# Designs tried in a protein design chat: VH-VL binders against q9m4b5. Part 16

Target 1, 129 residues: q9m4b5
Amino acid sequence: MQQQGSKSGSEMEVTWEDQQNINIFSRLNNRVHDLDDDIKSAKEKCENLEDAGNELILADEEMVRFQIGEVFAHVPRDDVETKIEEMKEATCKSLEKLEQEKESIVTQMAALKKVLYAKFKDSINLEED
Short names: E, the ipSAE of ESMFold2; O, the ipSAE of OpenDDE; V2, 0.75 times the mean of E and O plus 0.25 times the DockQ between their complexes.

## First folded at step 9 (VH-VL; framework fv_tislelizumab)

Design f3 (at its last look DockQ between E and O 0.60; V2 from the best seeds 0.00; counts 0 for: pae O 4.5 > 2)
Fold by ESMFold2, look of step 9:
Structure f3 (fold): chain C 129 residues (1-129), chain A 119 residues (1-119), chain B 107 residues (1-107)
Amino acid sequence: as target 1 above (129 residues)
Amino acid sequence: QVQLQESGPGLVKPSETLSLTCTVSGFSISSYYVHWIRQPPGKGLEWIGVIYYSGSTKYNPSLKSRVTISKDTSKNQVSLKLSSVTAADTAVYYCAREGYSSGYLFDYWGQGTTVTVSS
Amino acid sequence: DIVMTQSPDSLAVSLGERATINCKSSQSVSNYVAWYQQKPGQPPKLLINWASFRESGVPDRFSGSGYGTDFTLTISSLQAEDVAVYYCQQYNSWPYTFGQGTKLEIK
């Protein structure tokens, strides 16, 4: 969030409560950005797991090369398929939780935005730059 | 009256998993974030992680591979599990709340529970 | 990780005199700084949020200031019950981090 001075040039009085509400809004906005980063990472992980599963469809051997941390091991295809599906389900659950959290925070920000704009009108900008 | 209380075994053997429970009253874990923080003897405070009211979590990268935070909303409880413990994990463990609608950080803390990792 | 560095590590101040504790972050944290008081055998107690907002029930002799990287906790007239360890904490970025603490004693 970018905070600016008065856009109307007015000399409005800002109370401690008003400054607290602005600080809360700003902090919630930062959390949305953090959640967006986490959501992007979870979506990319899901795509990578889809790609790994598709490569298994093309494999011709019963043993496949599978990355375990920083090393590769030859592992039965059935074990790798099971592992990929487990990881994909866990990632999908995590992504759903992250999106639910973001929606809740955005709702709180919208409510706070209405209060702040009602008081300060054009003197404040709560929108993303 | 807002209250958080940690509970769990005070002694854990090396390489095992420590398990703690934070029981809260006076607020719902569906409305507030609950964090875990620890303090080694005579040392400062280290943030462990948070569980959001949706159930999503964020962990300290230094502990992420070993830590799990979960919740049971029906019991108003938040749990901490830390696997593969060593003597470095000996500390007082706290749970603390963050008010999302008020933006207050750690306005209420539990009393803390001492966990010793020793044979 | 954002490092929070407090100074001094310990401080002795006479009753009724001013105590000043500084906290510097390794990167800008805007005003997302909290101050805590911790007495032996007790959990930390929140004193100040957003660098300068005093928590309800905290005596007005406690004040906080700062923005960006440099923050200050001031006790304008030290009382005996103020003997404790004080921590600053940033919550701008994950992971949340605390300063190493400042032990405040009566001189």
Scores: ipSAE 0.362, ipTM 0.757, lowest interface PAE 3.3, mean pLDDT 85
Fold by OpenDDE, look of step 9:
Structure f3 (fold): chain C 129 residues (1-129), chain A 119 residues (1-119), chain B 107 residues (1-107)
Amino acid sequence: as target 1 above (129 residues)
Amino acid sequence: QVQLQESGPGLVKPSETLSLTCTVSGFSISSYYVHWIRQPPGKGLEWIGVIYYSGSTKYNPSLKSRVTISKDTSKNQVSLKLSSVTAADTAVYYCAREGYSSGYLFDYWGQGTTVTVSS
Amino acid sequence: DIVMTQSPDSLAVSLGERATINCKSSQSVSNYVAWYQQKPGQPPKLLINWASFRESGVPDRFSGSGYGTDFTLTISSLQAEDVAVYYCQQYNSWPYTFGQGTKLEIK
């Protein structure tokens, strides 16, 4: 967020409320970045689980090699499939919740942008490159 | 009136898991971030972690491997679990609300609950 | 982690005099700084947020200033009820971190 003080024009008085709105916007923006990181991580995990599930579906073996901690064991395919599905469901649900939270924050940011741009016009930049 | 209240065992044995509950009233935990902070006797404050609206969490890296924060929206409660405790985990534990929408960080705190780790 | 360093560790000021507490961050934290007052047996109380915004109900004698790495809490005229430990805190980056605290006493 850059406040470009136009040298020549009527110095728009920044009120306490204006500064609060700017600060809140900044904090919300930082939260969005945090959520983006979390979302990225969750997506990656979800994708990996999806791939694992697909690979397992293509397997004809009744027993599959599965790593449990530091030990490799032969486990029934159906048990592994069930576990992968449970993990996938949990991970994808978490992802959905994160995305919903982000959407909520973005909506709040949009409202703040409207107020701030209405007052400050081009004297304020709330856009990220 | 906004209130937070920590509760749990005042004494925990080494290597056990500390479990605390933060019961809140006057606001919904679905509308605010709730943090855990602790203070060892005679020392400063240490941030433990936070739980988001979505239930997502952030933890202090120094405690990440041992800490779990969760919430029960039906009871309007936030929980803290700290595993493998040692004497270094002896502290007053606080839960605090982040007044995010109003721009105030930790605007409300619980009174704190003392946890002593001892054999 | 961002380290918050307060100075001094302890301060004795006469009633009615100005008290000044400084806080320095190991890296820039913009204006993402809060100040807390803690009295014995009580949780911290938020005084200042965003470096300079006074919390509702906080007396006018309390003020905060600073941006980047250097921050200051000022009590313009110390009152008896102001005896406490004061903490600065940054919330620019995870994990949130606090200063070590400054004990303020009456001289």
Scores: ipSAE 0.023, ipTM 0.675, lowest interface PAE 4.5, mean pLDDT 88
ESMFold2 (binder alone), look of step 9: mean pLDDT 91; pTM 0.921

Design f4 (at its last look DockQ between E and O 0.14; V2 from the best seeds 0.00; counts 0 for: pae O 6.1 > 2, placed apart)
Fold by OpenDDE, look of step 9:
Structure f4 (fold): chain C 129 residues (1-129), chain A 119 residues (1-119), chain B 107 residues (1-107)
Amino acid sequence: as target 1 above (129 residues)
Amino acid sequence: QVQLQESGPGLVKPSETLSLTCTVSGFSISSYYVHWIRQPPGKGLEWIGVIYYSGSTKYNPSLKSRVTISKDTSKNQVSLKLSSVTAADTAVYYCAREGYPSGYLFDYWGQGTTVTVSS
Amino acid sequence: DIVMTQSPDSLAVSLGERATINCKSSQSVSNYVAWYQQKPGQPPKLLINWASFRERGVPDRFSGSGYGTDFTLTISSLQAEDVAVYYCQQYNSYPYTFGQGTKLEIK
């Protein structure tokens, strides 16, 4: 957020509340960027699990190779399928939560923008480059 | 009380892997990002990397090929591994938190742990 | 990587006088700049975040300003306990980067 000097010479007084709003906006903006990275990671994991699940569906073998930590084991296909589905569900739910948080934050940011622009008008810039 | 504490070997041989642990108290690593920063003797600060809430990581490109950051939420610990160390990796290593809504900066640091790479 | 350049590298100021440290980024970092104080044998201490917000517990004599590429840390009246190395840092984008540091001493 950038405060620009008003050419009109009218010094707009920045109140404590204004400063707090600017601070909150900055925090929320940073959080959105962090969430974007987490969301990206979660999406990738979800996609990988989905792909793995699809491969298992196409498998004709009753026993499949499954990695447990650093060890490969032969496990019934149905058990692996169930495990992948559980993992996928958990990962996707986590992703949904992250997206919901982002949406909430974006909404809050929009509200703050309205308040701050109403007061400071062109003397403040809250837009991302 | 918020506290971070780095621990690990003070001496590592060249070509070996440096392993450090950051033990935190007073907050959950599930609610804060945890960063690693290092400072060579008499020099400035270098950001190493970060681990996010979901376990996602971001690394300094200069170290990316050698660095791994992980966490154990059950122990409230974050780990740093740096492989193929050289004398250039001699430094004080810090872990620091970054969180919301208190701030997205390093408001709390560990005291640091000195790591010397020497034969 | 975004390069943070501090000026001066070292500064000597009399007690009670104003100390000013500048930091310039190689590209715009908005207001995502922090200032740290580091004393020998200690980790850095956060002083200022978001370029101008003073951290809790930091004396009023410390202030930060700037946006985009030019930032300033000001100590309005230098105290003996302010002798330290000061660092600016950007957290606009990864990798996070620090200035080279400014050593502040008493004249």
Scores: ipSAE 0.018, ipTM 0.645, lowest interface PAE 6.1, mean pLDDT 88
Fold by ESMFold2, look of step 9:
Structure f4 (fold): chain C 129 residues (1-129), chain A 119 residues (1-119), chain B 107 residues (1-107)
Amino acid sequence: as target 1 above (129 residues)
Amino acid sequence: QVQLQESGPGLVKPSETLSLTCTVSGFSISSYYVHWIRQPPGKGLEWIGVIYYSGSTKYNPSLKSRVTISKDTSKNQVSLKLSSVTAADTAVYYCAREGYPSGYLFDYWGQGTTVTVSS
Amino acid sequence: DIVMTQSPDSLAVSLGERATINCKSSQSVSNYVAWYQQKPGQPPKLLINWASFRERGVPDRFSGSGYGTDFTLTISSLQAEDVAVYYCQQYNSYPYTFGQGTKLEIK
């Protein structure tokens, strides 16, 4: 539906497109918070894997206790070292992807901020508390 | 014109891996999220998962241990793999686009492809 | 998982009359609700996003309302082509979940 312009004295009318942009910005902001949670979880997993690797360095037996799903098993130390390194590599790759995703979303939000501030100036606040 | 099209085998044996491809035209999967959704015969819709711009994924927890979604940006394709299938996985499988910028949900759907799991 | 419960499961309405479909979420989903129309042999079609934002090309007789946990899709004057199954969907939290569907028929 084409917008036929503002009524006299209503120059700051919110159009269908403006409402769409506001809704999108709000959703993208929510997405960034979800990504921040995912990023923090991935960083914590990396820290935990580093700690597990350090505990393994302190062990001096050939077999160590390792959780496999819901069950603990005694596994050769060398196998656990290999598994920890694989998990660290996978976690780092996952974290890198999450950071790239966040950067893309933040860039899109910045573009929307420019459009919305250019039109609404002081009548809108898109900044986080 | 924006189009999504699912393709893959219509019949899959129990315990095997279901593999589907969503081929996209009229937009780039570098700029749009693609989701997979399924609908068992005569039943409602179940969201399977999404792949993000970067290749990061989110999956329905009910399927997480069995599902992988991946993409090939050069072919504009998104793939779904579901391992260890049973009769409960019989459904119409859809791929759907999340609008751009993201958060503008499922504005385009593929036609769907029927997958039957039968011994 | 956030459960989306639609009511009624089926509804028969005379041509030109008002049809109302309700959707209730088990937790607050803000306005992150979409409504879809699905006809036999077809994929779902997006009607409403953000609970009340009508998509381009969707007739004015379709409207959505609600915030939090209670949502409504209204068809103000039912047309023959509106016979379909209607689904609400939340996208506030993963996994995204759909209502069980409401079958709308002409009396």
Scores: ipSAE 0.529, ipTM 0.807, lowest interface PAE 2.0, mean pLDDT 87
ESMFold2 (binder alone), look of step 9: mean pLDDT 92; pTM 0.947

## First folded at step 11 (VH-VL; framework fv_tislelizumab)

Design g1 (at its last look DockQ between E and O 0.51; V2 from the best seeds 0.00; counts 0 for: pae E 4.0 > 2)
Fold by ESMFold2, look of step 11:
Structure g1 (fold): chain C 129 residues (1-129), chain A 119 residues (1-119), chain B 107 residues (1-107)
Amino acid sequence: as target 1 above (129 residues)
Amino acid sequence: QVQLQESGPGLVKPSETLSLTCTVSGFSISSYYVHWIRQPPGKGLEWIGVIYYSGSTKYNPSLKSRVTISKDTSKNQVSLKLSSVTAADTAVYYCAREGYPEGYLFDYWGQGTTVTVSS
Amino acid sequence: DIVMTQSPDSLAVSLGERATINCKSSQSVSNYVAWYQQKPGQPPKLLINWASFRERGVPDRFSGSGYGTDFTLTISSLQAEDVAVYYCQQYNSYPYTFGQGTKLEIK
């Protein structure tokens, strides 16, 4: 991970609060990356569940094979439809919470960027490369 | 005055669910993250997980299938549930604060509550 | 998981002498390391954050250093009240992990 900011300071003295803000910004940036990974995984799960539901609609059998963990079981088509819809609802709820968290973190990072760039101008780089 | 206080039963039977509550004062759980950490007897510290502002959580992968962290903002409380406990879950359980903008890790801890898993 | 390995496991130092505790991570953690002091029957107390930034109210004799994988907590002149177990912790990535602890005693 690329170190953010400068500890040696510009012509202006770097205060203890400035050092805290730089370190907080870096930590929040790591959280955004972690959240992005979680969001990506949740979106892929939603896509997989949508695809499974579409394949179920195309199936013309009363009983279908459905994966339960590492095992397949033959279950009624209607029960599988219900299960897929439950899983989609749970995943969409989780995704909404993750997106809300990311929005909050990005807003906090933007506020820190404004403060740090206003004080240090070109002597600090808070952008990812 | 920032304070965190853990509460819950001191004795839990194997295979049952451990349930703890962290009651917080002096700050809002809407502004700070609250983490759970535990310390088995004679051992070091193990991070359990965190609850975010939104209610989303991250858990230690070693516990992920058994742990749930939740919050009640109206009571300023964070809860820990650990299912299917064994003797290995015997520990002192702490809640601790992390937050922004002052962002210290972990600048305030509860006193801890001892949980013993025994039949 | 990132493993944090402290050395030594225990340390006996005379009053007024320097105590040094090392912590190594199995992967780079940048400067996302905290140091804690824990006395019997008490929760850990944060001493150092971001590897080197002393918490307010922590005596100047405590200092931290390091970046990447090698970190050090130094007590420049040991006092009687410094007898405790000391832990390093990384928070670069989940799960957050702690070192196994270093017990510091007066020789």
Scores: ipSAE 0.278, ipTM 0.732, lowest interface PAE 4.0, mean pLDDT 85
Fold by OpenDDE, look of step 11:
Structure g1 (fold): chain C 129 residues (1-129), chain A 119 residues (1-119), chain B 107 residues (1-107)
Amino acid sequence: as target 1 above (129 residues)
Amino acid sequence: QVQLQESGPGLVKPSETLSLTCTVSGFSISSYYVHWIRQPPGKGLEWIGVIYYSGSTKYNPSLKSRVTISKDTSKNQVSLKLSSVTAADTAVYYCAREGYPEGYLFDYWGQGTTVTVSS
Amino acid sequence: DIVMTQSPDSLAVSLGERATINCKSSQSVSNYVAWYQQKPGQPPKLLINWASFRERGVPDRFSGSGYGTDFTLTISSLQAEDVAVYYCQQYNSYPYTFGQGTKLEIK
């Protein structure tokens, strides 16, 4: 975000409220970036679990190697399937929550953008490079 | 009225797990980030971690391996767990709010709860 | 981690005089600095956000300034109720970090 002098010759005074909105916008933007990282990680985990589940369905072995924490164990396939599904559900649900949080923040940012651009026009840039 | 209140055992033995609860009123933890901060006796403030709306957490790297922050939205409570405590973990523990869309950081604090690690 | 260093560690100022507390960050933290007042037996109270924004209810004698690495909290006219420990904090990046505190007393 960058504030620039008025190009049109009309000096718009930045009020306390304006500065506050800019600051809030900046913080929200940073938060979105943080969430993006978390979302990416959650998506990857969800996909990995889905893939693992799919592979397991195709497996004909009754016993499979499964990682529990830092330990590998031989576990019945059906038990592993159940566990993977539970993990997937939990992970994907977490992902959904992250997405919802991001959406909420983005919505707030959009509202702030409207207000700030309405006042400052091209003298402010709230777009990411 | 916005209120945060820390609760938990005032005494914890070394190597045990410290468990604290932050009970919130006047706002929903689903709409605010909640942080944990501690202050050793006569010393400054140390940020422990934060929990987001989604339940995502960020921790101080110095404590990451030992700290867990979670929340129960139904109870409007945030929890802190700190494992393998030592005397160095003796402190007043605070929970504090970070608000959006207002964007205020630590605008409201709990009164703090004293935790002493001693055998 | 970003280190916040306050100066001085302690300050004695006469009533009605100006008190100035400085805070330096080890790297730029833009304007993501907060100032807190803490009295004995109480949690910190937020005074200033975004380096220069007073919280509601904070007297006008309190002011914050700075950007980047150098920040200042100023009390234009010290009052008796201002005796406390003051902390700066950065929230530009995790982990959030605080200054070591400045003890402000009446001279």
Scores: ipSAE 0.749, ipTM 0.883, lowest interface PAE 0.7, mean pLDDT 93
ESMFold2 (binder alone), look of step 11: mean pLDDT 93; pTM 0.949

Design g2 (at its last look DockQ between E and O 0.01; V2 from the best seeds 0.00; counts 0 for: pae O 5.6 > 2, SAP .53 > .496, placed apart)
Fold by ESMFold2, look of step 11:
Structure g2 (fold): chain C 129 residues (1-129), chain A 119 residues (1-119), chain B 107 residues (1-107)
Amino acid sequence: as target 1 above (129 residues)
Amino acid sequence: QVQLQESGPGLVKPSETLSLTCTVSGFSISSYYVHWIRQPPGKGLEWIGVIYYSGSTKYNPSLKSRVTISKDTSKNQVSLKLSSVTAADTAVYYCAREGYPLGYLFDYWGQGTTVTVSS
Amino acid sequence: DIVMTQSPDSLAVSLGERATINCKSSQSVSNYVAWYQQKPGQPPKLLINWASFRERGVPDRFSGSGYGTDFTLTISSLQAEDVAVYYCQQYNSYPYTFGQGTKLEIK
C-alpha cells in the first residue's frame, strides 16, 4: 500500500504571492549578475588608474602625454596626477555603492529563498549551477 | 497612498540644463528604485535611467553623457538633470516606481510634467 | 539595445469582441515583459507584469502570454473604456525599452 503524506491544500497551491516571489527571485538573480559586471568594470578601472599613477611617479618629465576624450595632448605632470587622483576617488566611491547595492539584493534573495524553500521544499531549486 | 509627482520649469532654452524633481509620498526612496521615463509629443516612451538604494545609477546610453539622477532621502525626492538640451528633448517627463518587492515594474507613475525646449 | 516591435500599430475592434496585440523583441527577454495602458493626458497604467501576471484591479478580460521573443496582450471582450494606446516593455536588460505602441479603437 503506497501512502503520500497529506498536506493542507492551501500550502501546496501556488498562490498569486508565491508566483510573484518566484518571479522576483529570478529577477533579483539577474540583477546580481548585472551588478557583478558593473563591479568588475569598476575594479578594472581602479586598477588601471593605480597603474597609471605608478607610471607617473616613475616619470621624471614635467610634461606627459595624456588622453583627453579622443585626443592626446601634452599636459603638465602635476595636472595629470590631480586628474588621476580625482578619477580614482570617484571610481572607488562608485565601486563601494555598487557593492552595497549587491549586498542589499543578496540579502533580499536570501530571505526570499528561505520563504520559498520552507513552503515548496524539494519541489523548487533556487541554487545557482 | 502611493504617489509620485514631477515638478520643474516647463520651458527650457536650447543648450541649457533642464532640472526636474520627483516628490514621493506613501513609500521611502530608501526602499524602492525610482526611474525616469520620457515621452515626446505624440510618440512612444523612452527610459532615461534609475537610481538604486545606495544612490548608484544606471542610465540609457543614448543620454548617459548628459543625464544625472540624484536623490535627497530626507525630502523623499529624486532629481533629474539633463544638460545641453535641444528640441529633441521636448517631452512629458515621468518618474515611476519599481514596485514592492523589488523587480516589479512600473506599478506607480507620476502625473508627468511637460518640458518644452524652445528659445 | 533590445528593440520591442508591436503589431499592429492601430487596431479597431467591435464592442464585445476579442482584441489581440503582438509584441516581438529583437532578442530573448525571458518573461520580463510588462504591458501598459495609456489614455490621453494620463501616465501609463500597468496591466500585466512578467508577460502574463495581471496587476490587481485589472479586469479579467485582460490577459498576457509569451516567453522569449514573442508576446501577446489579449482583451477577451472589448469595452468602451478600453480605448487607449497599449505599450509593451522589456526589462530584461538595460536600457529598458518600450514598443512603439498600439492604438486600440472601437469599430
Scores: ipSAE 0.334, ipTM 0.762, lowest interface PAE 3.6, mean pLDDT 86
Fold by OpenDDE, look of step 11:
Structure g2 (fold): chain C 129 residues (1-129), chain A 119 residues (1-119), chain B 107 residues (1-107)
Amino acid sequence: as target 1 above (129 residues)
Amino acid sequence: QVQLQESGPGLVKPSETLSLTCTVSGFSISSYYVHWIRQPPGKGLEWIGVIYYSGSTKYNPSLKSRVTISKDTSKNQVSLKLSSVTAADTAVYYCAREGYPLGYLFDYWGQGTTVTVSS
Amino acid sequence: DIVMTQSPDSLAVSLGERATINCKSSQSVSNYVAWYQQKPGQPPKLLINWASFRERGVPDRFSGSGYGTDFTLTISSLQAEDVAVYYCQQYNSYPYTFGQGTKLEIK
C-alpha cells in the first residue's frame, strides 16, 4: 500500500475512519499472504494423503507395503486405510478452512478497496505488484 | 546417510544477530521441510520456524519479528537468523527434517549447536 | 497457541514395570502428535509419530495412543536404557508446540 500525495489536487483530508480502513486493509493483506503459505503447505499434504489413499485402493492385498519414514513395513490394509483417512480428513478439512478464511478476507478487502478508491482515487495504491 | 549439522558462532553479544547454518546431506532441502528448534539449558523445546519446499517460511509468533529462515539449495543449507538477541536466547539450536511425502515430523535432527548470549 | 501439557513432570518406575506418560492438548490436534526421547547431551529422538506410529528402530515396548486432546506414551517394560526426558509435540497447527517434558527415572 502506497499513499501518493496528489501534487495537483486539493489536499484531501484523511479522516480517522479512512485511516482505520487503510489499517484494516493492510492487516488483511498481510493475513492473505500468510494464508497463501499455509494453504500451499496444506494442499501439498492433502494431495499426498489423497494419492496415498488412491494407491491403497488399487492394492488388492490384505497386507500392504506402507512407508513409515524411510522404511517400508507390511501393515494390514484396513489399518493403513483407516489411518490415511483420518489424516486426510484432518488435513483436508484444515485446508478447506484456510481457503474459506482467505475467501472471506479477499471479499472484505474488495469492499475496502471500493471505499478507499472512491475517496482517494489515484492518491492511494492498494494493488500488489 | 541422512545428516543435519548446525554450525555458527557459539558466542553472541547482546543485541547482535545470531546466525546459524544447517548443512544437510543425504537428502535435498528442496524435498523436505526444514525446521529450527531450540532448547534453553535445562528447559524444554521451543519451535522457532520452518522453511517450506517453495521457500515460504512460518515462524513462531513469539519470535517472528526477530527471526529469518532462508535456504540455499545450491549448497543444500538452511540458515537461521535471530536479531536483537538477549540472554533468553541462550540455547542449543537444532535443525530438523520434516519428512516427505506424508509429513514425517522431525525424523532426523542435527546434533545441535550451543549458542550463548553474553557480553 | 496450542498448549501441550504432560503428566507427570517426573516419573520413577521400577525395571520391568510399565511407564505411562500422558499428554493433553488445549484443543484438538487430531492425531498429529509426536513423542520424543531425549538423553543428556543428545538431540531428541523421534519415537512415535502420528500419535501411534512407532519409528524404525524403536523397541516394541514403546507405544503411543490417543486422538484429539488426550495422548499417551507407554513403555510396557521399562529398561535401564529408557532413562531419559520424554516430550510430546503437536504439529496440527502452527506454531508447533511441545510438552514441558517428563523425566523418567528408575525407581
Scores: ipSAE 0.034, ipTM 0.650, lowest interface PAE 5.6, mean pLDDT 87
ESMFold2 (binder alone), look of step 11: mean pLDDT 93; pTM 0.950

